VHH binders against o13800. Designs and how they scored, part 25

Target 1, 230 residues: o13800
Amino acid sequence: MNQVTQFSGNSANLMLYWILKSYYSRFDRIMWIDTLGTFNPAALPLPCLEKTMLVRSFDAQGLKDAVDELESNLKSSEDQAYALCIDSFSNPIGLLMAQGNISFAHAFMMTLGRKCRILTRKFRLAVYLSTSLVYIKQLHLSKPALGNSWPFCLDHSYILEDQQHNKCLVHCNQSRKDLLGCSQLFLLLKGSFTHEYLTIDFYNGTPVSVSSKLHVSPSLYHSSTLNSPS
Key: E = the ipSAE of ESMFold2; O = the ipSAE of OpenDDE; V2 = 0.75 times the mean of E and O plus 0.25 times the DockQ between their complexes.

## First folded at step 15 (VHH; framework vhh_sonelokimab_d1)

Design q2 (at its last look DockQ between E and O 0.64; V2 from the best seeds 0.71)
Fold by ESMFold2, look of step 15:
Structure q2 (fold): chain B 230 residues (1-230), chain A 123 residues (1-123)
Amino acid sequence: as target 1 above (230 residues)
Amino acid sequence: DVQLVESGGGLVQPGGSLRLSCAASGRTFSSYAVGWFRQAPGKEREFIGAITSRGNTEFYAVSEYGRFTISRDNSKNTLYLQMNSLRPEDTAVYYCAARYGSRLMYYEDYDYWGQGTLVTVSS
């Protein structure tokens, strides 16, 4: 519950819906920030919708205004558990960069990301956000948008690579095991996530795990006992 | 100090549509965040939606999203609520409200209120 988690790729919003469909009962309140105009309330159960506030943000300042509103709510209701979903975080930042002052846009992004991280430490708050991918020709791979500094605001980052037949590969790009709720985050995803990938099938908008490369419990994935004789 | 007057309420059949307006007078409307609330008989005032002073961010109770759209025209000092697919449960007095700053979801934090316009949805 005390984490900032990123999903990057064309199917990232489906992961946000899946998390809420699976786990809305663990939250008293939900804020969904829609920066793309694509929010689909039919994707969520009615009990989930009843505790959800939709924010439509048309620029980067509107994204900040939404987070400031959340902060005010958190301060007035410290005994409640909250989820924040942002779909997408990268779009309004990209638009701000297109206005020509990239240094300002980068500072704005980092300030907002640090605020989200601080709020998850002060309050019972989970943050889930989506970003786009950028293809890097020289490496023949895609990586999350927003550059090299942005990951310092994240506890977990997953990359979704679309496949045929409504499937996607989910790669763990970054994970911080030391945060409270890290094991619950892996259980929430139900993907046997470690630092490997998982294929998820979004059949009828519902994730179904169809394969994994490695199944390792969260308590084992930073230990290397194989090189120690017994 | 701003005065708010709602209009556009009335009787409408289930499935119908209605557009409410809130005309502002007094100090500049563009300095305020504005919102729509409603109150059914015997119930507490509930949040429908709000829009920031610059119009760059809209807030909605999700149960109303897709049926209701909030908008503002600062050149006309007017706030709007477009209501579609109306149900008998939407019968209430609808209020517009204004305030400075943040915390837009809670009626207790709004400083200026209209007197309300009645919307009745029945066949």
Scores: ipSAE 0.687, ipTM 0.854, lowest interface PAE 0.8, mean pLDDT 78
Fold by OpenDDE, look of step 15:
Structure q2 (fold): chain B 230 residues (1-230), chain A 123 residues (1-123)
Amino acid sequence: as target 1 above (230 residues)
Amino acid sequence: DVQLVESGGGLVQPGGSLRLSCAASGRTFSSYAVGWFRQAPGKEREFIGAITSRGNTEFYAVSEYGRFTISRDNSKNTLYLQMNSLRPEDTAVYYCAARYGSRLMYYEDYDYWGQGTLVTVSS
């Protein structure tokens, strides 16, 4: 492996790496879609890497193509367990937005999110998504890159539903206000896999509390409930 | 039918670099995903990397990521493989292949193959 590959990821990357380090043995195949150019193979153990496909996607269409490739693989090997990591989901969408294609970007996000969701229901697939960070100069704060758009582009109910996987607990506040200062937004898509007592705490955008826990903080549940569709 | 012709192979010292090219015939190059494989003596053919028809997505065997880079120029009907920091274990016949579809990591699914170019890494 090229030692020149610089690890320039933030806390989102660390969480994804931690998930794979901890649970790679549960997957037969892993696809890592790198939209940032920051993938660091040195951060993963060799047995994990041996079953990992690295994908570089340079735009939204490229991201779609990568997911289509995954779908093709899933269809050909339905008995195999797959993990998909997209780091980051937001970057290609942000590029579209920067080009002035706002409506298309939103539609794309919704469509791709839905596709990932469907795949996790049809196949033995776990999907992990990260978002990039945007710095707000006026406030001297950082927030998830998709800003006000992601709650509308991603099914809110779906997001909340995926917070509780059979044996996987995600500590993630879905309120935009609560996400201020975080370096990432992490989304766990529902799949057929169990992460026994897995707790991912995304507070302050740091992976400080990525650990195996038996319960979720009541405060997080409360926040999620407030944002849940009635 | 698409014809593929590899070039650029040869003898190189460990730590050296080499750039392979694959020239495709016809006018439909841009419709195909294309990839690189290699086969060492007595070993199975192994996937190195592939690139979609539009060139906006690249797939790699993680073991080669960072050291090998795939690119394409549709205006020239050419696929490239940049190989850096070469090792003796990289000695193999390198093949380019074209696929109209997905499943780019599986050599069985590729529709067209080149004849290969030999790369020898030795002191």
Scores: ipSAE 0.768, ipTM 0.912, lowest interface PAE 0.4, mean pLDDT 76
ESMFold2 (binder alone), look of step 15: mean pLDDT 78; pTM 0.809

Design q3 (at its last look DockQ between E and O 0.45; V2 from the best seeds 0.57)
Fold by ESMFold2, look of step 15:
Structure q3 (fold): chain B 230 residues (1-230), chain A 122 residues (1-122)
Amino acid sequence: as target 1 above (230 residues)
Amino acid sequence: DVQLVESGGGLVQPGGSLRLSCAASGRTFSSYAVGWFRQAPGKEREFIGAITSRGNTEFYAVSEYGRFTISRDNSKNTLYLQMNSLRPEDTAVYYCAARYGSRLFYEDYDYWGQGTLVTVSS
């Protein structure tokens, strides 16, 4: 809650559905921004859907318009708890960058990210967003999209690593709290994430139990591209 | 000011489709965000969806079922609601609404049509 959380990887949207399935009762209103046209209402319980506003937008300006509408809603109902899910944040920004004016696209992205962060501090708002991974040949690794400045807008960042036997490891590579190096293992069952044991409280942004947590040391990746502003 | 007139309502069988239209007159339609609401007998007014003045962003309260689609044609000053796979519970008076800007709160729409009745029964 009151935090901006990123999930990066091919299965990041499943994490967003898992978040809402797990925590929708803690929110009065939910906004889902679908920039990919892939929103699946069957993935969510009916009580969750009944408090959800679906926003369909496929360009960067539409993403900004949706965030502006959210801000207006928050100002009118300051006592309500909101969740904002963006699936994906990276797609419309990537399209804007591909148009050739990278400096403009970068400034646009940072302005939106800073607005989201400010809104989570000013209002009862949790922001969960998805981004793509980008493979860096020189480093032989994948990292979250959107470049080195983007992480300054995030409180927590998780990289999703698909594993054998329908498992997905969700590893925290950035946290403004005490989650750096923590991991959560999910099992992919019938198109949804489930878990044997919860190790991360994704609502509060805190560990659930220190002795049962998976810790991935910083030496498992080159940390210069995974920086946190904190 | 803008005046809104809904049309296209009527009696339809379950499983059928209807396309509602909302004709706008007065000031420039393209400056307004526009939306659809409905009110069933004995129920509170329910938000269906809205579309920004530029037409590039759509908002839905019932999109999880995929049956209703909102669209606008600024050259014709018209807002549309395509309704498919209609059910008896969709029976309601359907209202078009407009506001300057893009706010979605129920009481924040400035201009309302008089409504068009949609009855779904076999």
Scores: ipSAE 0.496, ipTM 0.765, lowest interface PAE 1.6, mean pLDDT 84
Fold by OpenDDE, look of step 15:
Structure q3 (fold): chain B 230 residues (1-230), chain A 122 residues (1-122)
Amino acid sequence: as target 1 above (230 residues)
Amino acid sequence: DVQLVESGGGLVQPGGSLRLSCAASGRTFSSYAVGWFRQAPGKEREFIGAITSRGNTEFYAVSEYGRFTISRDNSKNTLYLQMNSLRPEDTAVYYCAARYGSRLFYEDYDYWGQGTLVTVSS
């Protein structure tokens, strides 16, 4: 079932790499769940990789299993900090939808999203979720996969909580129309984490912009503007 | 009880490839998560990777990702480790392990094989 992975980053994907490159020192353990088969170890520094468990999930159930595995290993200690990256959250859900399991896909998305949120409240855990992109031919624009489902499948409080976090500035458009031309990345941060220099901006018609006062990567911006939806 | 038997080890040149197999006894192989470990002389045992009972999720030490691939065939009660681009530092005894349920990352597996020696040398 396993194929050799080829790196083809989109904006959301690149943001995940940027976040880890910038903040890996704040985590004791990192789990990266790759649902796309595009994980690129070369994009992360060695000290980050040493803390990282790579997970390859092939479907929605596999994604759930991976998160369950993480949960089983989380410690209720302030001394242990964890990061979970899911790249992408939307891909396994899209697969379910493609199989005709729309209702199940929605329920699954809601349940898993809620679980992630609960875990960030119970443990010192940060969760970063990326989305795949879909190209809309008629508009010559891209949108996050499952765009019409996100407002319904992700708890509204999820987004609000992220926006209200004063240590990580998140500007997120919530409406379907506002997602056109954007990539999506959702950040669930435990209160004990600090991202003072992280700003994620979602702009209509443009790729997601990642800004940092200290760690701005020109290569990231360049890649974000050139990368096509994968 | 589950018995695990590794095979496929041997001498290989640097840059070469090798495929290890782990055969499990019994009829409940599909209920176990299974994984690969290795131990070099004078070093601690290290986790390589694991795969869930259903085979729909794989876990890797990131240092081995892309070079090593884990797979399983539940119809054959067999776990595989495909190793490519082998290096001298990959020389070790390779062990397969099985655990009932979902825990994958640590050495607290329920069953262990005897190991198979892989030597990478010119």
Scores: ipSAE 0.732, ipTM 0.895, lowest interface PAE 0.4, mean pLDDT 77
ESMFold2 (binder alone), look of step 15: mean pLDDT 79; pTM 0.818

Design q4 (at its last look DockQ between E and O 0.65; V2 from the best seeds 0.71)
Fold by OpenDDE, look of step 15:
Structure q4 (fold): chain B 230 residues (1-230), chain A 123 residues (1-123)
Amino acid sequence: as target 1 above (230 residues)
Amino acid sequence: DVQLVESGGGLVQPGGSLRLSCAASGFTFSSYAVGWFRQAPGKEREFIGAITSRGNTEFYAVSEWGRFTISRDNSKNTLYLQMNSLRPEDTAVYYCAARYGSRLMFYEDYDYWGQGTLVTVSS
């Protein structure tokens, strides 16, 4: 029996749960893809759960299958607003890498990311992605998983480089060095629904906070703006 | 001939557990996604869960998540539903179904159906 009732309580989970708790009414359907086995339905209100499908994906192919399922649903119900949460995007890819399939893992990451992006452009779809953490022993720091590969596999259509999501603020950097010390990485694809007064803050060694404030930490904001298109 | 045959249903007390099985024959089981549905008297058929052909992805109605677990054994052409912490409201006829394709939450899209097995949860 799958230990699926365990709540991880990590920053990524907190962010995703907060988003859904705050904005579930804007969506007709929600798909939560759990790659970690840590989904906690008790963290969400009943009205949110009633419109949520839980998907457990155990590998990269499984993740692809889940997204394909979503695509099929979107095609059949074009007028419905959807939210997709993937917790985490990095975990299945990391498994591929651990198996020595580095090139395939990168290709998979790019392909799936692109597919999600296309879907957000074509349909009323918001996509929220979390990452797992990797501990760097030498530095005594944690970073988002796939941090070294992430900038190469993702384009600037993600919120980290996107200026179009004026109502959403993400305190995160894309560079390898900038990702060091981040407790989690949260990604919002271009075309996703905007959220009023949504701020995601990343802190070294502290839980990630999600707030309804419009203010941005000066230090994190500065780093993020450096990567923003002029 | 295509057949899906459910088994394992019966009377169980509240809080009890039950494991349903669905034996498939007459088609390439490993090429199909398979799922569980249930229908209580006077209610619509509702989705419980489904599993892809490879078994590497599972879909659940969130309301049943944590209590119900779906699994499959392609070597035995069998689908399983483990039900724990059963409640009187879980009383229904449980159906297994097979689908060649996506849209696994929609019972209308399934290709094959079993006859169902009755589960009664009562003191």
Scores: ipSAE 0.774, ipTM 0.917, lowest interface PAE 0.4, mean pLDDT 76
Fold by ESMFold2, look of step 15:
Structure q4 (fold): chain B 230 residues (1-230), chain A 123 residues (1-123)
Amino acid sequence: as target 1 above (230 residues)
Amino acid sequence: DVQLVESGGGLVQPGGSLRLSCAASGFTFSSYAVGWFRQAPGKEREFIGAITSRGNTEFYAVSEWGRFTISRDNSKNTLYLQMNSLRPEDTAVYYCAARYGSRLMFYEDYDYWGQGTLVTVSS
């Protein structure tokens, strides 16, 4: 809550659905920004959908339009709790960069990110967004998209690594709290994330267990394998 | 004079589809966001969806489970609503409306309204 949280990777949209499935009762209103045209309402419970507004746009102006709409609603209902989910944030920014003015695209991105962060501090708002990973060949690793300045807009950042046997490791690579190096293991079951034990409280942005705070390098992920054979 | 005129309503069987149109005149259509609302007898006016003045951003109440699609053509001053997989509970008078500014989900914020077109979903 009151935080901007990023999930980066191919399964990042599944994290956004899991977040809402887990926490929708904590929010009075939800806005989902779908920039990819892939929103699946069957992935969410009906009570969650009843308080959700879907925003569909494939360009960066659509992100601004949605944030402006959200801000207007927040100002009118300051005692209500809101969630904003963006799937994906990186796609429309990447398209804006492809138009050839990278300085403008960077400024647009940073203005939106700073706005989201200010809104989470001024109002009862949680922001969860997805971005892609980019592969850095000379380093033989992947990192979140959007460059070196973007992380300054985030409270928490997680990298998702899809693993064999329907597992996904969610590893915190940035946190304004005590989450750096913490991991959460999910099992992919019938298109949805599940877990046996929760190691990270994604609503509050805090560890659930002290042992889950083990620090792990970006090229090595640590997990609690709760559903694996002994 | 400002006018918003809905058309395309009528009787349709459950599971069927309809496309509603809303023709606008008497104002600068391309400067306004536009939206669709519906009202069943005895109920309050319900937000369905809206689209920004440039047509780049669409807002939907998700409770219709993606069955409805809003679009606009600024060269024809026309707003559309494509409705698929219709059910008897979709029976209502459907209204188009125009809004200058943000806050698009609340009917009391809209500036101009159409007269409505009746959609009846029944076998």
Scores: ipSAE 0.690, ipTM 0.860, lowest interface PAE 0.9, mean pLDDT 86
ESMFold2 (binder alone), look of step 15: mean pLDDT 80; pTM 0.821

Design q5 (at its last look DockQ between E and O 0.65; V2 from the best seeds 0.66)
Fold by OpenDDE, look of step 15:
Structure q5 (fold): chain B 230 residues (1-230), chain A 123 residues (1-123)
Amino acid sequence: as target 1 above (230 residues)
Amino acid sequence: DVQLVESGGGLVQPGGSLRLSCAASGRTFSSYVVGWFRQAPGKEREFIGAITSRGNTEFYAVSEYGRFTISRDNSKNTLYLQMNSLRPEDTAVYYCAARYGSRLMFYEDYDYWGQGTLVTVSS
């Protein structure tokens, strides 16, 4: 266990912090699952931290355990609004893959993703997922970790990125090639909350500005609409 | 039944470090989620952190994250709390607890408790 954490500073990670800084007042409880060991409490305001539980998960089973704990809490407190941040979703899965458990890793992705989705529909829960990045040396490009697997493991209800930035244009069920060159991947599971003021403007791998939009881009809106409560 | 016994408490100066231990009886320690709580005089018992049976997941109150580290050794039936950069406000009786179920943050849900060990942070 890391006793000293350092700020990772990647785009997806920064997005998670921004979301909490901006919207923590909408949540009664926040769970941050840190799979990277880089959680930085100094990046969040005190009122946000006071309602946040930090979870260190060291493998896929640990991640599952953390989500199970959240589910238990949700069941016991149905009226409370929750936020779940997983930074990153990809790390534990990558470990499985590195161990040669590819099929299991894919199954895990699908199962856990589906569970998160179900929870957002059943409870007052918002789920925010980040991914790590992998550098492809031969191409001198980065891609989201597990990028080749995401399109097959996620359904169209996931919002992977904002279309305002070509480098961040990621949709579910995209081809593997579409993820090449992406320098960030942020997965949004629509829950019971709307983010009317959520517009992320990334440049050079860091947030440049955050603006409010009443509507998500048409492509993302379509993806999110499918998850919209009827 | 599981018996928990805390140790390692004492007087420490501000900025100092202390490591608490919780020894569990029996052979079923590895089946329990175990955690640390503390209670200062006149205050409610507060959650510090917990660790799953496998030790592959840790939960923390964010206020203590980075300063306090929880670990366990199932081969020794022991839970640890490493406390660094201690402050006067950390003065409290520290308790270890064990449970089977979920809801890690709620002390009411823990099945077994130690007697506590006093930590005093003072100049």
Scores: ipSAE 0.708, ipTM 0.881, lowest interface PAE 0.5, mean pLDDT 76
Fold by ESMFold2, look of step 15:
Structure q5 (fold): chain B 230 residues (1-230), chain A 123 residues (1-123)
Amino acid sequence: as target 1 above (230 residues)
Amino acid sequence: DVQLVESGGGLVQPGGSLRLSCAASGRTFSSYVVGWFRQAPGKEREFIGAITSRGNTEFYAVSEYGRFTISRDNSKNTLYLQMNSLRPEDTAVYYCAARYGSRLMFYEDYDYWGQGTLVTVSS
């Protein structure tokens, strides 16, 4: 809540659906911005859909139009909780970059991202957005798209990494709080994410320790140097 | 400043389809965000969907997305609502509206309204 959270990867939209399936009762209103034409209303419970405005956006200006609409709704509501889901943020920005002036596209992106961040500070708003990954051959790793300035607009960033046996690891690679290095394992079942236990509270943006669920200490603390000699 | 006239309403059986049209005259249609609302007797006017002036962004109340599709043709100054899989609860007067402003779901933010077209879904 009150945070801008990014999910990067081919399955990032499944995280957005999981977020809403898990937390829709905590939000009074939801806006879903669909920039890919792939929104699937069957993926969400009817009570969630009933409080959702769907925006089908055909370009980067449509992202701005949707955020302007959200801002106006936030200003007219005193204590309503909102969720904004953007699937995907990177594709219309990438299209804008491909159309020419990279400096304009970058400024547009940063202006929009800063507005989202400011809105989460001023209002009861959670922003969840998806972006693509880019592979950096020299480093043998993938990183979120949109370059080095974009992360300044984010509170948390997660990379989704598909694994064997229908698993997806959601790893926090950036956090304004205590989430850096935390991971959540999801299982892909019937095209949806599920989990055995939760390690990250994606609503509050806080970790959930595995050891607290078992009421045991990690084995790292059994060194003899931890004993008091007196 | 702009006049809006809906057409295409009528009686249809459950499961049927209708295509509503909204013809605009007066000021330039392409300068407005335009949308569809409906109102059953005794109920509030209910947002269905809207589309930006350039047609680049569509907004929907998601409960109707998948059955209802909004579109516009600025060369003909016309807004459309395609309604499929109609149900008796879709019976209402359907209104076309145009606006300057920023809140699409709230009928009080729309500046110009048509007189409405009645859609009746009954066996």
Scores: ipSAE 0.610, ipTM 0.821, lowest interface PAE 1.1, mean pLDDT 84
ESMFold2 (binder alone), look of step 15: mean pLDDT 77; pTM 0.812

Design q6 (at its last look DockQ between E and O 0.51; V2 from the best seeds 0.66)
Fold by ESMFold2, look of step 15:
Structure q6 (fold): chain B 230 residues (1-230), chain A 123 residues (1-123)
Amino acid sequence: as target 1 above (230 residues)
Amino acid sequence: DVQLVESGGGLVQPGGSLRLSCAASGRTFSSYAVGWFRQAPGKEREFIGAITSRGNTEFYAVSEYGRFTISRDNSKNTLYLQMNSLRPEDTAVYYCAARYGSRLMFYSEYDYWGQGTLVTVSS
């Protein structure tokens, strides 16, 4: 809550749906900004949809228009808790950059990101963003899109790594709090994320348990020999 | 100063579709954000959706599914509401409205209103 949180990767939108399915009862109002035309209302419970405004945005200016509308609503309803979900933030910024004025696009992005962060501090607002990953050939790894300055607008950043056996690891690569290096494993079942244990409180941006590390088998506890003669 | 006139309402069977139109008279329609609201008997006016003056952003109240879409054609000074998969609970008077600026989901913030068009959904 009161934080800007980013999820990056191919399954990032599933995290946004999971966030709302898990926490919608804690919010009075929800705004979902759909920049890809892929919003799926069937992925959310009816009580969640009843408090959700869908914004379909076709460019970066539309993203700003949605945030301006949210700001106006926050100022008139300071006691209400809001969630803002943006799927995706990187797409309209990338389109703006493709128009050729990269310096303008970067300034637009940073101004908007700072606005979102300021709003989470002034009001009861949680912001959840999805962005793409970009592959860096020289490093043989992927990192979140939008360059090196964008992370200054974020409180937490998570990279989603799809794994075999319908698993997705959500790893915190940036945290203004105590989450750096923390991870959450999700299972993909029937097109939705689920989990056996929650290790991260994505609403508060905190670890759930500090003692959730590996449980060691009692047989290892007895210090028995491992050499082949015995 | 703008005058709004809705059309396209009527009787439709459940599961059917309707397209409502809102014709605007005035030289500055393209300067207004415009929205659709509805009011069932005994209820207060309910936000359906809005579109910015430039047409680059659409706002919708989401309920079960995205059954309704809003569009505008500034060359014809017309706002549209496409309604699909209609249900009896969609029966209401539908209003278009116009305003400058933001705060598009609050009916008390709109300056100009049409007289409404009745949509009845029944078998």
Scores: ipSAE 0.663, ipTM 0.841, lowest interface PAE 1.0, mean pLDDT 85
Fold by OpenDDE, look of step 15:
Structure q6 (fold): chain B 230 residues (1-230), chain A 123 residues (1-123)
Amino acid sequence: as target 1 above (230 residues)
Amino acid sequence: DVQLVESGGGLVQPGGSLRLSCAASGRTFSSYAVGWFRQAPGKEREFIGAITSRGNTEFYAVSEYGRFTISRDNSKNTLYLQMNSLRPEDTAVYYCAARYGSRLMFYSEYDYWGQGTLVTVSS
């Protein structure tokens, strides 16, 4: 496979790849929506790629269309297990905001997020979302794109708000309201799939540690936050 | 009814490039999602890529991603397939297909099909 795009893998991206590497056997179909143009097929094993459809979405409407296509596919194949990766969720929304459509962008983000959540409840679907990166010059650090919007757009179904998901264990040094110091967000929507040993560690400016652990103590959530900006 | 006519096929050497075109009849091209398929002798027809009616979303078989690029020009009623780094295993009849609506399903039947254009990759 000839790679025409460079892999810029960062924390959230790496988690997406790791999840697929680890769990692709549980899925019959995988949809990867690339809004950044940075998808790297070389980062995934061949058996995973064989199940994967790559989607390029160039704007918010395109992203919506892709998700609608997924929905149609889910309806036609209800017994099949699906994974949806959106890398990134924030990029198309950011474009809307840049155009001055802030209110619409927020509404769009909420609606699309909600739709994804609903689909995970209705179908055998896992949804994984990443954010883009924004650099803060004054602080010489990065934060998730649309950081100020996320607290208003995310609900309790996202792991950002629920660190002990019934299907996933999350170690996050960031809160929903304070995302300063976190370069990107990884969002896992509640669904029918169980990642009982999935641990996601969010750290400032460092690659996200993704591991499969047999046991994760809640106390680790605080002890590993050495570089967590308050 | 929409008629689709593929062109641009031919003989090319390994490592070469080729650009296929699919011309659609009528004035409603922009209302159709369109895609490319190929079928090699003795093999099943396989999906290559597709693009929504608005052109704001593209779908690819991951095996072809980065090497093949789908694009469309609604003003010309034309779908394109840019193929780079061609290999002997890319030898097949290439078909364009159309489905009414802004969206295109990968695994569903399309409403209209072209007659195909032969691409032969050989030394």
Scores: ipSAE 0.747, ipTM 0.899, lowest interface PAE 0.4, mean pLDDT 77
ESMFold2 (binder alone), look of step 15: mean pLDDT 78; pTM 0.821

